# VH-VL binders against q8kdm7, part 9

Target 1, 259 residues: q8kdm7
Amino acid sequence: EVNYQALVDADVKAFQGFFRKEFPDVKLEDFGNGVYALDEDARKQWKEMEEFPPYELDVEAGKALFNKPFANGKSLASCFPNGGAVRGMYPYFDEKRKEVVTLEMAINECRVANGEKPYAWEKGDIARVSAYIASISRGQKVDVKVKSKAAYDAYMKGKKFFYAKRGQLNMSCSGCHMEYAGRHLRAEIISPALGHTTHFPVFRSKWGEIGTLHRRYAGCSNNIGAKPFAPQSEEYRDLEFFQTVMSNGLKYNGPASRK

## First folded at step 6 (VH-VL)

Design u11 (framework fv_teclistamab)
Fold by ESMFold2-Fast, scan of step 6:
Structure u11 (fold): chain C 259 residues (1-259), chain A 122 residues (1-122), chain B 108 residues (1-108)
Amino acid sequence: as target 1 above (259 residues)
Amino acid sequence: QLQLQESGPGLVKPSETLSLTCTVSGGSISSRSYYWGWIRQPPGKGLEWIGSIYYSGSTYYNPSLKSRVTISVDTSKNQFSLKLSSVTAADTAVYYCARTPYYRSSGFFDYWGQGTLVTVSS
Amino acid sequence: SYVLTQPPSVSVAPGQTARITCGGNNIGSKSVHWYQQPPGQAPVVVVYYDSDRPSGIPERFSGSNSGNTATLTISRVEAGDEAVYYCQVWDSSYKHYVFGGGTKLTVL
């Protein structure tokens, strides 16, 4: 039958090959550093931020939340193996439910399953718990599998989203983050798409606080004049799934500071 | 050259709200690289941080003052402002505005205004 | 809240070395910044991130930070160094910038 993983691996090779050709002096693993892989002055500023990172307090708060007892005596630690070092497990395609499961989705499902209210999406406590999990998972390999037809269908939906032109400005994720990667747009240098999902959640200077990947997706949608999808919608989960697959072979390196 | 200039009334009555503005010139307050803060110094005493703001409106406040303090930013005027409510004689101080480079969370204050004395008296 | 302890005063003759200490529980795990405030003037940062110097600050100003004590060292002291010196850290537990009480350096 069809070997879906082989089809996906060919896509990964082509996607990563695009960035190797456009930026031959950048190591593959460094694309997870976004703009800081492409621009020396931005990299210098980023290294200074990372010595005393603005997200440090969020990691500390996230650890406290991860271990805080629920009313039933359990905690988030009860739902995640390896002391919470699980960033490398997410996102994944759940074969029973036929949907992509993200880390944030799993955090809130753990809370609801134990009688707690879900955290609000995008920022705040969900981002702090995600930051803690990412911090203790730093260096785990990105290795997202796409083996079944159902998983491949979700992957292809994310791929279609990534390449589709949207919004009043008629722009795509690929147009911005492949064709214009490294170019200046307004006061910003446009980040490369390769490694986009590996460094979240991020403390963005513009936000003044830590935020999730889906918050960034909504912000990017607004910037091109497109109505954003809800955080953790099927569209954004499938997009995250596709983009993370494109980073197979890189390492998770979140949380991170970004402009 | 970057300049920070405090302005506002030098005399405030007890129980009223102290209101100061910092005008930034020679640089943009809308810079992603900086937070903007307020520090005060009662006569003959040490420095006390009041709070800081990012151009997006995100704030950090001194926990001991948080219930009385509001800091706001007006990017169109290149200004940020302090309101301190329910003042008493203990709030008499020289008030400084200052810039903090964003690139480290522990932050230091690299440019200061000249300071403005606010006296709380009837 | 986190507390920084400085001696209230230090006296030195011109040409001597002044050492101003800043005590805090496990302060070596924090970044310490130092400010010089001449009488009637706004503070000026003289050492930041334990030991770095801003452009325009003479090399005779230096800093160190380990264990429970950070130190500002001013070698070859000049009359113009007379000021109150403040140390400062970020207290991550309370999300608070903390200043020491200040040390008045008198150059006799």
Scores: ipSAE 0.000, ipTM 0.393, lowest interface PAE 17.7, mean pLDDT 84

Design u12 (framework fv_teclistamab)
Fold by ESMFold2-Fast, scan of step 6:
Structure u12 (fold): chain C 259 residues (1-259), chain A 122 residues (1-122), chain B 108 residues (1-108)
Amino acid sequence: as target 1 above (259 residues)
Amino acid sequence: QLQLQESGPGLVKPSETLSLTCTVSGGSISSRSYYWGWIRQPPGKGLEWIGSIYYSGSTYYNPSLKSRVTISVDTSKNQFSLKLSSVTAADTAVYYCARTPYYRSSGFFDYWGQGTLVTVSS
Amino acid sequence: SYVLTQPPSVSVAPGQTARITCGGNNIGSDSVHWYQQPPGQAPVVVVYYDSDRPSGIPERFSGSNSGNTATLTISRVEAGDEAVYYCQVWDSSSRHYVFGGGTKLTVL
């Protein structure tokens, strides 16, 4: 019978080995810092931002939302174990539902199940709640399992998305964030794909606010002239699932600041 | 108040393309919170999903109809449209447009148009 | 091929409880939504995500979903409840919204 976890573990080793070979002076765990693992001047500016993190108020607001009573007297805290320290549990493949479940999807499912309206995707309150959960989950191990054929099929869909060339510029996620990782594009340095999902949600200076991973996916799609998929679409959830699996062994370290 | 209104020819000849438009009023089709879909119902039969579109142009199609279906969106007119090619008598149905909130991937259709009957006949 | 099986018809007297089933292999793992379609009208969602009710739908309507069977329960049935009822799931493996064949509720 096929051992899907072994096939996935081989992919993880090869993916991480690519970055180890291209950036031999960067520790594996440091790739979660993105560009700041590769560039000393960028790292200095990032450390200055982290002394007075622009997402601090978002974390505080997220904590308030997490504990705010619903009309029925329950709250988001009723849906998540360990006081909400659950970032390490997401994303996962739900064997019963046969779909990838993300943290943001679980937040909105909790709200709807308790008679509340869902939060809008990408930014605002959903990002603030996600930021709070990420903040209390810092240091949790990335350990996403892919044991069944159904989970492996979702993983392979995400893998195909990641490597496929798209849009008017005919570019792939892998082309930018593997082949061109660490290269200078005008005034910017292209971030490595390894560790991309571990630090979300992020406060980006360019956004002026905190935003989710799927907001970043849509922005990247627009940058290459491709039509973005909806946030929390099956395509983006499978992509998140694949990328997070590639970071197995790293630690969650969100929320974070970026330019 | 949200309203969805189907429009288009009620009679299509065999082998031609069925073309319908859904006009959305009282809400924005450019919303990041919704997909917009087409569902049909042959006379005396059940509901069959045709396909759905996000305002960016991203689509899902019923696998059994995928080779014949194109759904498009025009955000400037707050409309989305269905084209079904190579029609036969089996495509005679009431066609509904509907909205799907997607705060969960296993969404449901929360608002429906009134439906428009399209007859495929010579 | 994922198929949802509903009985073609259910008959109840006014004031009785109607139970409409939706059978599917491991359907308890899916989220089931229920639509009411009165004759000549567009469908209206009456229960979504297995057991939740939209605003404006009476509490006489309830749902459950476990194992291989989802059930729509209509308590204290009224003549105005006469309609065809459809269950619906999203099949993630084929990326397909699947509807059941429909159950005609007759209030006699």
Scores: ipSAE 0.006, ipTM 0.493, lowest interface PAE 10.9, mean pLDDT 84

Design u13 (framework fv_teclistamab)
Fold by ESMFold2-Fast, scan of step 6:
Structure u13 (fold): chain C 259 residues (1-259), chain A 122 residues (1-122), chain B 108 residues (1-108)
Amino acid sequence: as target 1 above (259 residues)
Amino acid sequence: QLQLQESGPGLVKPSETLSLTCTVSGGSISSRSYYWGWIRQPPGKGLEWIGSIYYSGSTYYNPSLKSRVTISVDTSKNQFSLKLSSVTAADTAVYYCARTPWYRSSGFFDYWGQGTLVTVSS
Amino acid sequence: SYVLTQPPSVSVAPGQTARITCGGNNIGSKSVHWYQQPPGQAPVVVVYYDSDRPSGIPERFSGSNSGNTATLTISRVEAGDEAVYYCQVWDSSSKHYVFGGGTKLTVL
């Protein structure tokens, strides 16, 4: 019988070991800060912005949406335990449905199950609700399990996506965010892949608003000349699942500001 | 509907202080998402940023104007103001107030007032 | 101080494509924003973050930014596009919003 969790744990050790070796002065927990873990000037500017975070209004709006009654008298709060402090439960592999379930997918499934229209996937209200849930979940441990053959299959699909070269520029997530982590591209510093999923949703200056992880995936695909997959597609959910597993042992620390 | 409106004297004497106020309506100045700024335009010339303020009172000033500029905010009145000291004819311009989302990370000016002409003369 | 350079004027016939450049040292590493200022009016943003458009701005307006040159492209130019166009960046080293000198677009 194959012990899938043991195979995954070996991958996590190797992945995190790569970043610990390349950046020995960076604490494991700080990799969730991305570029700001690697560049002192960028980090100081970022900390100054975090004293007055641009996403604060989005968190407050998300809280209002989380508690807003549906037509049937229920609310998003009816679907999520612990007052909505559930970021640490997502993503997970649903053994019955044989698919990865993300926080954003769960939010929209709650809305639809209660007769409400789903939110658009990448920005706006879905990102505001996600930001609220992330804000009250800060410090929850990343601990994603991969025990069954079906979960391991999804994990391996995400892993293959992460390491595959794609698009006009023939780039992979691993090529950019492992091999070239900390290097300069267009005078920007390439972020490390470790901790990439722990800080979403993010307010990016380039967007002028908060956006979800899958919006970021689409943007990265476009930047390398690859056609993006739809948000919450199986491909992107499996990619999120793989990347979040690689961050096992870190803590969720979203929402966050990014360049 | 967000609106910004400049107000203040249209004529200032040389060596005196130019004072303008921007009144914000349809939105709150007390927001972590925005900075509020002043931009000027001399007749027939281009745009020049003067400075920006956050509702906490934190400011950034154009280095070429820094010694003469003070920007302040009054959150209770939903206003911010510009004082430019020791004016000369070179300070004659249309003065605009404007809003910047996320300005420290390469922000842009998304809403502008209509502008007010200030002439420095006599 | 960081400086942005624009040509003072560009002329095009209706229906043609206008290209307005904004030159700056390593400007491709910065985010460029573009403003349209019709005569006697306040500026309005037409392109931000190099290539994004605000709602209400026609798809005829597009932008690019690489190396030492950013470009605002206006396709199928209309008489109503006559204005002065300004590029703008934030220079983080000096904490300064820098505007280009402006380009007057004339539609003949």
Scores: ipSAE 0.000, ipTM 0.395, lowest interface PAE 17.6, mean pLDDT 84

Design u14 (framework fv_teclistamab)
Fold by ESMFold2-Fast, scan of step 6:
Formats: sequence, structure tokens, C-alpha cells
Structure u14 (fold): chain C 259 residues (1-259), chain A 122 residues (1-122), chain B 108 residues (1-108)
Amino acid sequence: as target 1 above (259 residues)
Amino acid sequence: QLQLQESGPGLVKPSETLSLTCTVSGGSISSRSYYWGWIRQPPGKGLEWIGSIYYSGSTYYNPSLKSRVTISVDTSKNQFSLKLSSVTAADTAVYYCARTPFFRSSGFFDYWGQGTLVTVSS
Amino acid sequence: SYVLTQPPSVSVAPGQTARITCGGNNIGSKSVHWYQQPPGQAPVVVVYYDSDRPSGIPERFSGSNSGNTATLTISRVEAGDEAVYYCQVWDSSSKHYVFGGGTKLTVL
């Protein structure tokens, strides 16, 4: 009789309410723009970068990969409905397998199921395919469901990860991306946690290439002196699940450029 | 003022490797906004794209030439280079380097070098 | 592989309008770019993304792209417009920059 979705909806309201209170001049949907929603000078630089966005050829390459025939004659297009406009379906909790499924996980599972090798997780072709799917999915509503106890357990693991202090600097995702959102740390402006997952994959000037959300998770872990988990580990999939639920009601707006 | 300048030997023997360098001046090759490419034109014929490179080292090659082509970038010298192996008389052409802005879902070549003729002959 | 077809030549008198076509299967779903190559010189982009003009290219140059045909239109043609004109697209399915065969514009 526990209504898990109602418990989660209350969490979403409280989480989004925190950002409404701390940044009253920022519209909720604009938090998907990250630091560019919070800082005028960063926003000006970002608009200049988006005039010549470095990810456009990655989107085109991702489209080509999405339609490229596997050895068996099928393609990634065989695994994803709506011509690949499926960003809004991910991540989700798979009730049979009792695990969170991310877009990148689904891409590689399609490849393996059809006799192909999986892509490497953090960059390159996986990020290009993700970028293509994100580009044709822009504007899809974030609406992640948490209905079962098993899904709620995964959500709670992600929530605990997000709020737990870690590493040599004794910092949490919430400490950085809620309490310190908009502040400068190591020459970077700290992004708000709300909308964090909606704009990936990203081309970061610091990387010189397009990269996935889990690459960013590993980089953030390293920055606070914490040992990163593997990309697509249960820990990072549950973290992505929790953070995406917190953005329920926002729209997907990836891929994006970041410094 | 952006300038692109091709350089390299104008004569290459059959079966050897054609090697050209493009020097970029008046702009940085380490720009996130641009790819850099090679296009060739056999005498009296049309334009054929060879390949393109991003300053990170990411490349795209013409599928018909991919087994013979390597494009590399040297950001410290503001240069990028073409190597085409196992050349034949069919590789005789004017070779151009060019810049590609990629701010939309396709690229075009907005600045070109003057071109350099490479003749494959014994 | 994706193929672009252009007429090999177009002749026009000074002051007339020249139309150079570029045919391709569903080319209207792609962005078409046009290059002018004067005799003995490197190509110069004259129209990009179907209809946009670079700084320094006169308004006499315009473009359109729909269905299976893209068109470069040069109004009030001048002798200095004599060149070979190439269309170009990016074919995402093959990851290939495809050029048309070129059209020689002769101003008589």
C-alpha cells in the first residue's frame, strides 16, 4: 500500500523548491542550461560557443552510426523506436532485471545482442550516438517513474550517494551542486544539480572532445579526492536515476557545449 | 586575416608516400569551432574530399581512400598534414587544404589554401 | 554512395540570369553549399546552407534547395562570374563530403 511515486514526487517538489528559493530569478526550465542559467558572463561566452558548437559533426557521425548495418543486417535503428527519438525514455528501472537502464547501456546492449562489440563508455562513438539521440529528442519531457519498491530502493541508493560526503575533501554532490551552486571552485563555476543530466552528452573545452555523464561523474569524484566508480556501474546508474528524477518536469536539451 | 598554405614535394614516385603540410596563420588550429581538411582535384576534373581532422586528433576519411590516408595535427606549429601511401598516376592532382566550420548539422569549406600540384611520375 | 549531378556547362549573355542545378536523391533534406572556382584559382564559397551568403559575395548570388534539386541562381551576370561552380553536401549515412561534378559557366 506504499505509494512510492507519491514519496518521490514530494522529494522532487522539495529539491526543485530549494533551487527556486536560492535562485528566485531563474526559471526552473533554465536550470538545464547549468552554470549559464546562473552567471551572465558565462552565459555570454556559452552563447558565442553555441554559434559554432563543436558537437555538430559528432551529431552527424552519431546519426551515421545509428543507421550503419551490423554484420547481421540490423542496426541500432532496429532497437530504438521513433527513429531514435528516445532520450525521454532513459534512464528507467527495469522491473525484471531489477536494475537501472541508461541510454548508453541500452545502446551497447543492442550492439552485443546483435553480435557487435560494445563501444567504450566515456567518449568517442558511444558519445556520438548519444548526442544524435539527444539532438532529435530535444524538448522531450523528463518524466521518470518510481512505482515499485525495487525501483524506490535504486532511487534511494542514488539519493544516498548524492548526499553522502566523500573523498579527501569530505564533500558531497549536494554540498557542491546545491549549497555551492554558482560559486567558483578551481577556476570553474559550480553547476546546479537541477537539470544536470538533461543536457548530456557534452563537449567540454577542457576535454577537447564530447563525453558522457558518467565521464563527468568520474571527473567530479577525482576533483574531490574520491575514487571514481566505473562508468555504468550500479552506483553511477542509480545516481543518474536519482538526479534525472529530480529534474521531472524539465525538458531534455542535449547535446551541449561546456567549458 | 586567415591564410592556409600547402607545402611539400611536387613530385612523388609511384608506390611511395605523398606527404603534404598545411600551415595556418592568422588564426588558431586549436579552435573548437572548426575542422581542417584536404580536398584534391585531378587536372581537368572535379573536387574530391580526402579527409578532415579536429585539433583533438579526431578524423573523418573518404571511404574510398581510407586505407591509404593519414591526417595528423601539430597544434604547437599550427599545422596539419596529409600522408597518402602507395601512390599511382591516378593520385596526380592539385591538393588543397581548407577549413570547415561545423556550427550546423553539416560542414562547408570557408577558407582554402592556394593549392599545390603533386605529380606522380617515375 | 550518394551522388550529386550537375550539368557540365551553362552559357549566358551579360546581364542575364544563370541557373545552375544540383540533383540528388532527397537533396532537400540536406544542406547544400556552392563554390566558385575561377580559372587557375582555388575554390571560393559563394552560397552556404542552401541560401546564405558569405561577406563579400554580391546579392546577385542566391540559392534554393527543395525535393531532389538545389539551384544556384546568378542574376545580372558579369564576365567576371565565368568559373566552374560546384555544389557540395555532407552525407551523414556514409560520413562523406560529396561534391557535384561541376558546371562551367560561360559568359558570351
Scores: ipSAE 0.000, ipTM 0.389, lowest interface PAE 18.8, mean pLDDT 84

Design u15 (framework fv_teclistamab)
Fold by ESMFold2-Fast, scan of step 6:
Structure u15 (fold): chain C 259 residues (1-259), chain A 122 residues (1-122), chain B 108 residues (1-108)
Amino acid sequence: as target 1 above (259 residues)
Amino acid sequence: QLQLQESGPGLVKPSETLSLTCTVSGGSISSRSYYWGWIRQPPGKGLEWIGRIYYSGSTYYNPSLKSRVTISVDTSKNQFSLKLSSVTAADTAVYYCARTPYFRSSGFFDYWGQGTLVTVSS
Amino acid sequence: SYVLTQPPSVSVAPGQTARITCGGNNIGSKSVHWYQQPPGQAPVVVVYYDSDRPSGIPERFSGSNSGNTATLTISRVEAGDEAVYYCQVWDSSSKHYVFGGGTKLTVL
């Protein structure tokens, strides 16, 4: 019988090995810091900012929302164990539903199951709740399992998306964030793909607010001239699943500040 | 509550373009949580999916119909529309518009219009 | 294209259990949804994600899905259950919503 986890583990070793070879002075866990793992001046500025992080109020607001009673008297806290320290449980492949479940998806499913309207995707309250959960989960190990054929199929769809060239500029995620990682593009430094999903949600100076990973995926799609998929679509959930698996062994380190 | 209503000509001549509109009431088409789509049913036959659209304009079409189908969205009118070109008698069917949730419940159709019969005949 | 196979008809007496099958290659790796279409009406979803029920659907409706066969089970069948039942999956490889051919349930 095919050992799908062994196939995935080999992919993880190769993917992480690429970045270890290209950036031998960067510790594995530091790749979750993106550009700040690669550029000393940016890292110094970032560390100063993290002393008074711009997302701190979003984390506080997210905590309030997490505990705010629904009309039925329950709350988001009713859906998540360990006081909400559950970042390490997501994303996962749900064997009953045959699909990848993300943290944001689980947050909105809790709301809908209790008679509340779902939060809008990408920013605002969904990002604040996600930021709170990430903050209290900081340091949890990334350990996403891919054991079944169905989970492996979702993983492979995400892998195909990551390596596929798309849009008007005919670019792939791998082309930008592997081949061009660390290069200067105008005034910007291109971030490495390793650790991309572990630090979300992010406060980006360009956004002026916190946003989710799928907001970032949509922005990247637009930047290469491709129409974005819907947030929490199968395509983006499978992409998140693949990328998070590639970070197995790193630690969740969100929320974070980014340019 | 939420209501979907198909409208358009009930008779289309062979080789012409079939054009239908779905008007959404009691909910907004500009919703991040839903896709909107078309499904048809020839008389006495089963259901056949035509395509879906997200409010951003992103579409997926049935591979068998892709060369002839265009689905578009008009958020100002809370409507989405179907155009099927080069019709033949085989396109005679009841046409339904429908909504698909994409979180938790993605992959199934939770609300349907009543359906509108379109006959392709000279 | 992925294909779903249903028997064209199933007949049961009132109060008995009807079982409607949906065959597909490795269908257990996909999520199956079931629709009820009464004569002259639009379809309504009765079971989704293999075994879950929407609000308002009686407990008599249940589902299962494993291997190459999904099954819609209707216990204590009533005359009002007469309809054509369709199974449906999303085929992610082709980006296609695939419907079965439909099973006409007759209550006699």
Scores: ipSAE 0.005, ipTM 0.524, lowest interface PAE 11.7, mean pLDDT 85

Design u16 (framework fv_teclistamab)
Fold by ESMFold2-Fast, scan of step 6:
Structure u16 (fold): chain C 259 residues (1-259), chain A 122 residues (1-122), chain B 108 residues (1-108)
Amino acid sequence: as target 1 above (259 residues)
Amino acid sequence: QLQLQESGPGLVKPSETLSLTCTVSGGSISSRSYYWGWIRQPPGKGLEWIGSIYYSGSTYYNPSLKSRVTISVDTSKNQFSLKLSSVTAADTAVYYCARTGYYRSSGFFDYWGQGTLVTVSS
Amino acid sequence: SYVLTQPPSVSVAPGQTARITCGGNNIGSKSVHWYQQPPGQAPVVVVYYDSDRPSGIPERFSGSNSGNTATLTISRVEAGDEAVYYCQVWDSSSKHYVFGGGTKLTVL
C-alpha cells in the first residue's frame, strides 16, 4: 500500500526548505505574515493597521450572522462545533464526495441544507462569517492530511496548477511567489507562497473591503492575462488544498489586513 | 418548483450553426450553487455532455466538441444558450439542458429539461 | 479521454436483484452518479456520490464504488424499473463529464 502522507510530507519539506534557504533569517512561523515577514518597513505599517484593524466590524458582523437563526430555528452555529473555532479543519478532502471542501463551501452547504439561500462567494456575508471563524481560530496549527489515493490526486492537481504557466503573460504561481518572492516590483514586494493561505479572508486597501482567498485567486489570474475560474471551482479548491498543505506546521492567522 | 425548458429550431442544415436556448423558471440562474449544462443523445445512443456554464460566464466544454461549441448565459432573461457550429448529420440528437450542483463540485445533474430533437439535414 | 464501460443489457425476473456495473480506470478515486432513463423521458438521478440517494428514490436503489468498478444495485426489481441506466463521473484531467454507454434493464 502506498503511504501518500509520506510522499506529501517529503514535498512539504522540500517546499519549506526552498524558503528557509532563500530567507534564512525568517522564522518558519513568520512566513504566514507574507511580505511583512520579509520587509521591516512594510511590517511597521501592518502592525499599525492591526492595532485598529479595518476588518474588526466585519468580524463582529460575521459573529452576528453565525448566530442568526434560520427560518427553521437552527443557525450556522448548529453546523460548526466549538462556537465556530474550526478554521484548522479546512480545507479537507471529503472521501465520500472525492473533492476538497473549503470553509466557505461548508458555510454555504450548511445554509442550503437548512433551507436558506447561499451567500455570494466573492465578498460580503460569506467573507464576514469566514472572518469571524478565522478570528476565533487564530493560532490553530495547519495540519492538512492527505491520506488516500483520491486525496493525493486532488493534491497533485493543485500542485500542477501552482507550477503551471498560464495566461497571456505565461506566468505561474511558483514563478511569482517562489522565484520572485521578496523582490521589489514597482511599489510592491512580492509575497512568498509559503503561508499564503493562512491569513484569509483579507481586508485589502485596493478592494476597500474584506474578500476571500478565491477572490484573490481570480484577481491574480486576471493580472497575468488568464481567465479566472469560478470561486469554489475544483481548480481553486485543489489549489487552496495544495497551498495549505505546503503550510503544514504554520499557524492560522486570519483575518488580516493587506495592501 | 424548478423547471428547465429547451427551445430552438428542430431542423438545421449541414455546415450551419445549431442554436438552442434553455429557459429556467422557478429558480434563479444567478445562483452561487449551480452550473448549467447541455447534454445530447443521438437516436438510439447514449448521453454525451457538451458543456456547462456558471452564471459569471465561466465554462467547461467537452474536449471533443470544444472547437465548435459556445455556451452563454443571460441572467436578465434567466436563460442560457448553446451554439454548435459547422453541424453535420452526426450532430442529430435530442438536446437536454440540465443543472449541476456547484457547491457539490464534480456534481450530478439534478434537474433536466424534457429535451428537444434537432435534426441535421438539407 | 477517460472511458466508462457498462454492459449493454441486464435481465432479471420481478422481485430479484439487478446489478449494473460501471468500469473505469481507478474509478474508485472518482464520485459516480447514476441516472435512470425510462423510454422517451429525460434522465433522473437515482444514486449520487457513489451511494447516496435523492429524496423520493426508493431505498431499493443503492450503489458502491471501489477500485476499477462502480455498481448500481436495484433490489426487489419492479416492472417500472425498466429503463436505460447511465453512470457518470467528472474527469478532472480532461475537465469532462463522462457518461457510460448505458445499460438497458429488462424485467422479464
Scores: ipSAE 0.006, ipTM 0.562, lowest interface PAE 10.6, mean pLDDT 85

Design u17 (framework fv_teclistamab)
Fold by ESMFold2-Fast, scan of step 6:
Structure u17 (fold): chain C 259 residues (1-259), chain A 122 residues (1-122), chain B 108 residues (1-108)
Amino acid sequence: as target 1 above (259 residues)
Amino acid sequence: QLQLQESGPGLVKPSETLSLTCTVSGGSISSRSYYWGWIRQPPGKGLEWIGSIYYSGSTYYNPSLKSRVTISVDTSKNQFSLKLSSVTAADTAVYYCARDRYYSSSGYFDYWGQGTLVTVSS
Amino acid sequence: SYVLTQPPSVSVAPGQTARITCGGNNIGSKSVHWYQQPPGQAPVVVVYYDSDRPSGIPERFSGSNSGNTATLTISRVEAGDEAVYYCQVWDSSSKHYVFGGGTKLTVL
């Protein structure tokens, strides 16, 4: 009999232990702040931006969309418990469908189930609704379970993706966001992988708008010369599942501003 | 603390150009999050949006006023200005400047100046 | 052009609930914002994006928006709530902000 949760817990300990060793002066929970956990000057500038956060209007618009009635009189609020404070429930492995369900996937499934068209995946209204849910869920504990063989298989697919070298530059997510975390690459500091999924969606100055985690995955793929997968593809959902499991014990702290 | 203050002549002759300036203090108009707008209110009547500007110079104007209205921004002075040409008695109103939280398909005005009365009279 | 319709006036006794409506074709598909304008003063936003409140606005102020009608609800009305209230939307097709005609709330 295999205890999958114990295997996953060992991986989490090793993964988080890597970052504790490389950055002993950074509190584990602060890794959710990305580069701002590693660089004091960048953190000071970021805190100044957060005084008047560029995503504030996205949160407000997302709240309006969350509560706005569908044609049938129901709303997104009808699909999510606790007034929409559900960031901590996602992503999860759905044992019946045998697939990872993300928050964005659940939002669009609610819309379709109630006769509405789905939102586009990477930006716009789906990112605004996600931002609102993240904002009211801020501080919820990351606690993603991997108990079944099917869930473990999805977890392992995400793990393989994260560690695999790909693209023309022959780079992996782990190469960039573990081995090179904190290093300067051109004009940027490379973010640590720990806490990578906890702060989405993000307003990136480079995008000029709010965007989802899977939009970021596509951008990272392009940066290393690899063809991106579609947003909410099995590959990216499994990757999100793996990375979020690695952040077990941290707190959700989105939406956020990034350069 | 963010404050907006209107300034300009309180009396304008018919056919001339109404010119007002809004000075922003306690915050920068060079922000990705905000537009800056003008709203007017004739005595005893309701609110009418005139137009809004982004710090890049991009504008949205009320279609009813578009041929007569120009809004400009001066980021170095932290100001934005309204010019309304060929005025008539119908343009007599209190003119407000306000911060415009327009995003994508919606927006609202969260900080308003005190308003300045402009009377169009010979 | 898109039009928002408000009743010209609403009267309530102190401590009661006032409901101010804002009618518009398919207004439930738009985001509605509400302003309070006390006599001789600039407007103040009291509800934005249908139902949210700015800091400093009492919880007695709430909003809803569905179908062809948005509603501002003021519970436990106080004399200090006397003002003209305006609803407002952005009309994406014409790219302009539309205000309702205003509703004068009288607390008697």
Scores: ipSAE 0.000, ipTM 0.397, lowest interface PAE 18.5, mean pLDDT 83

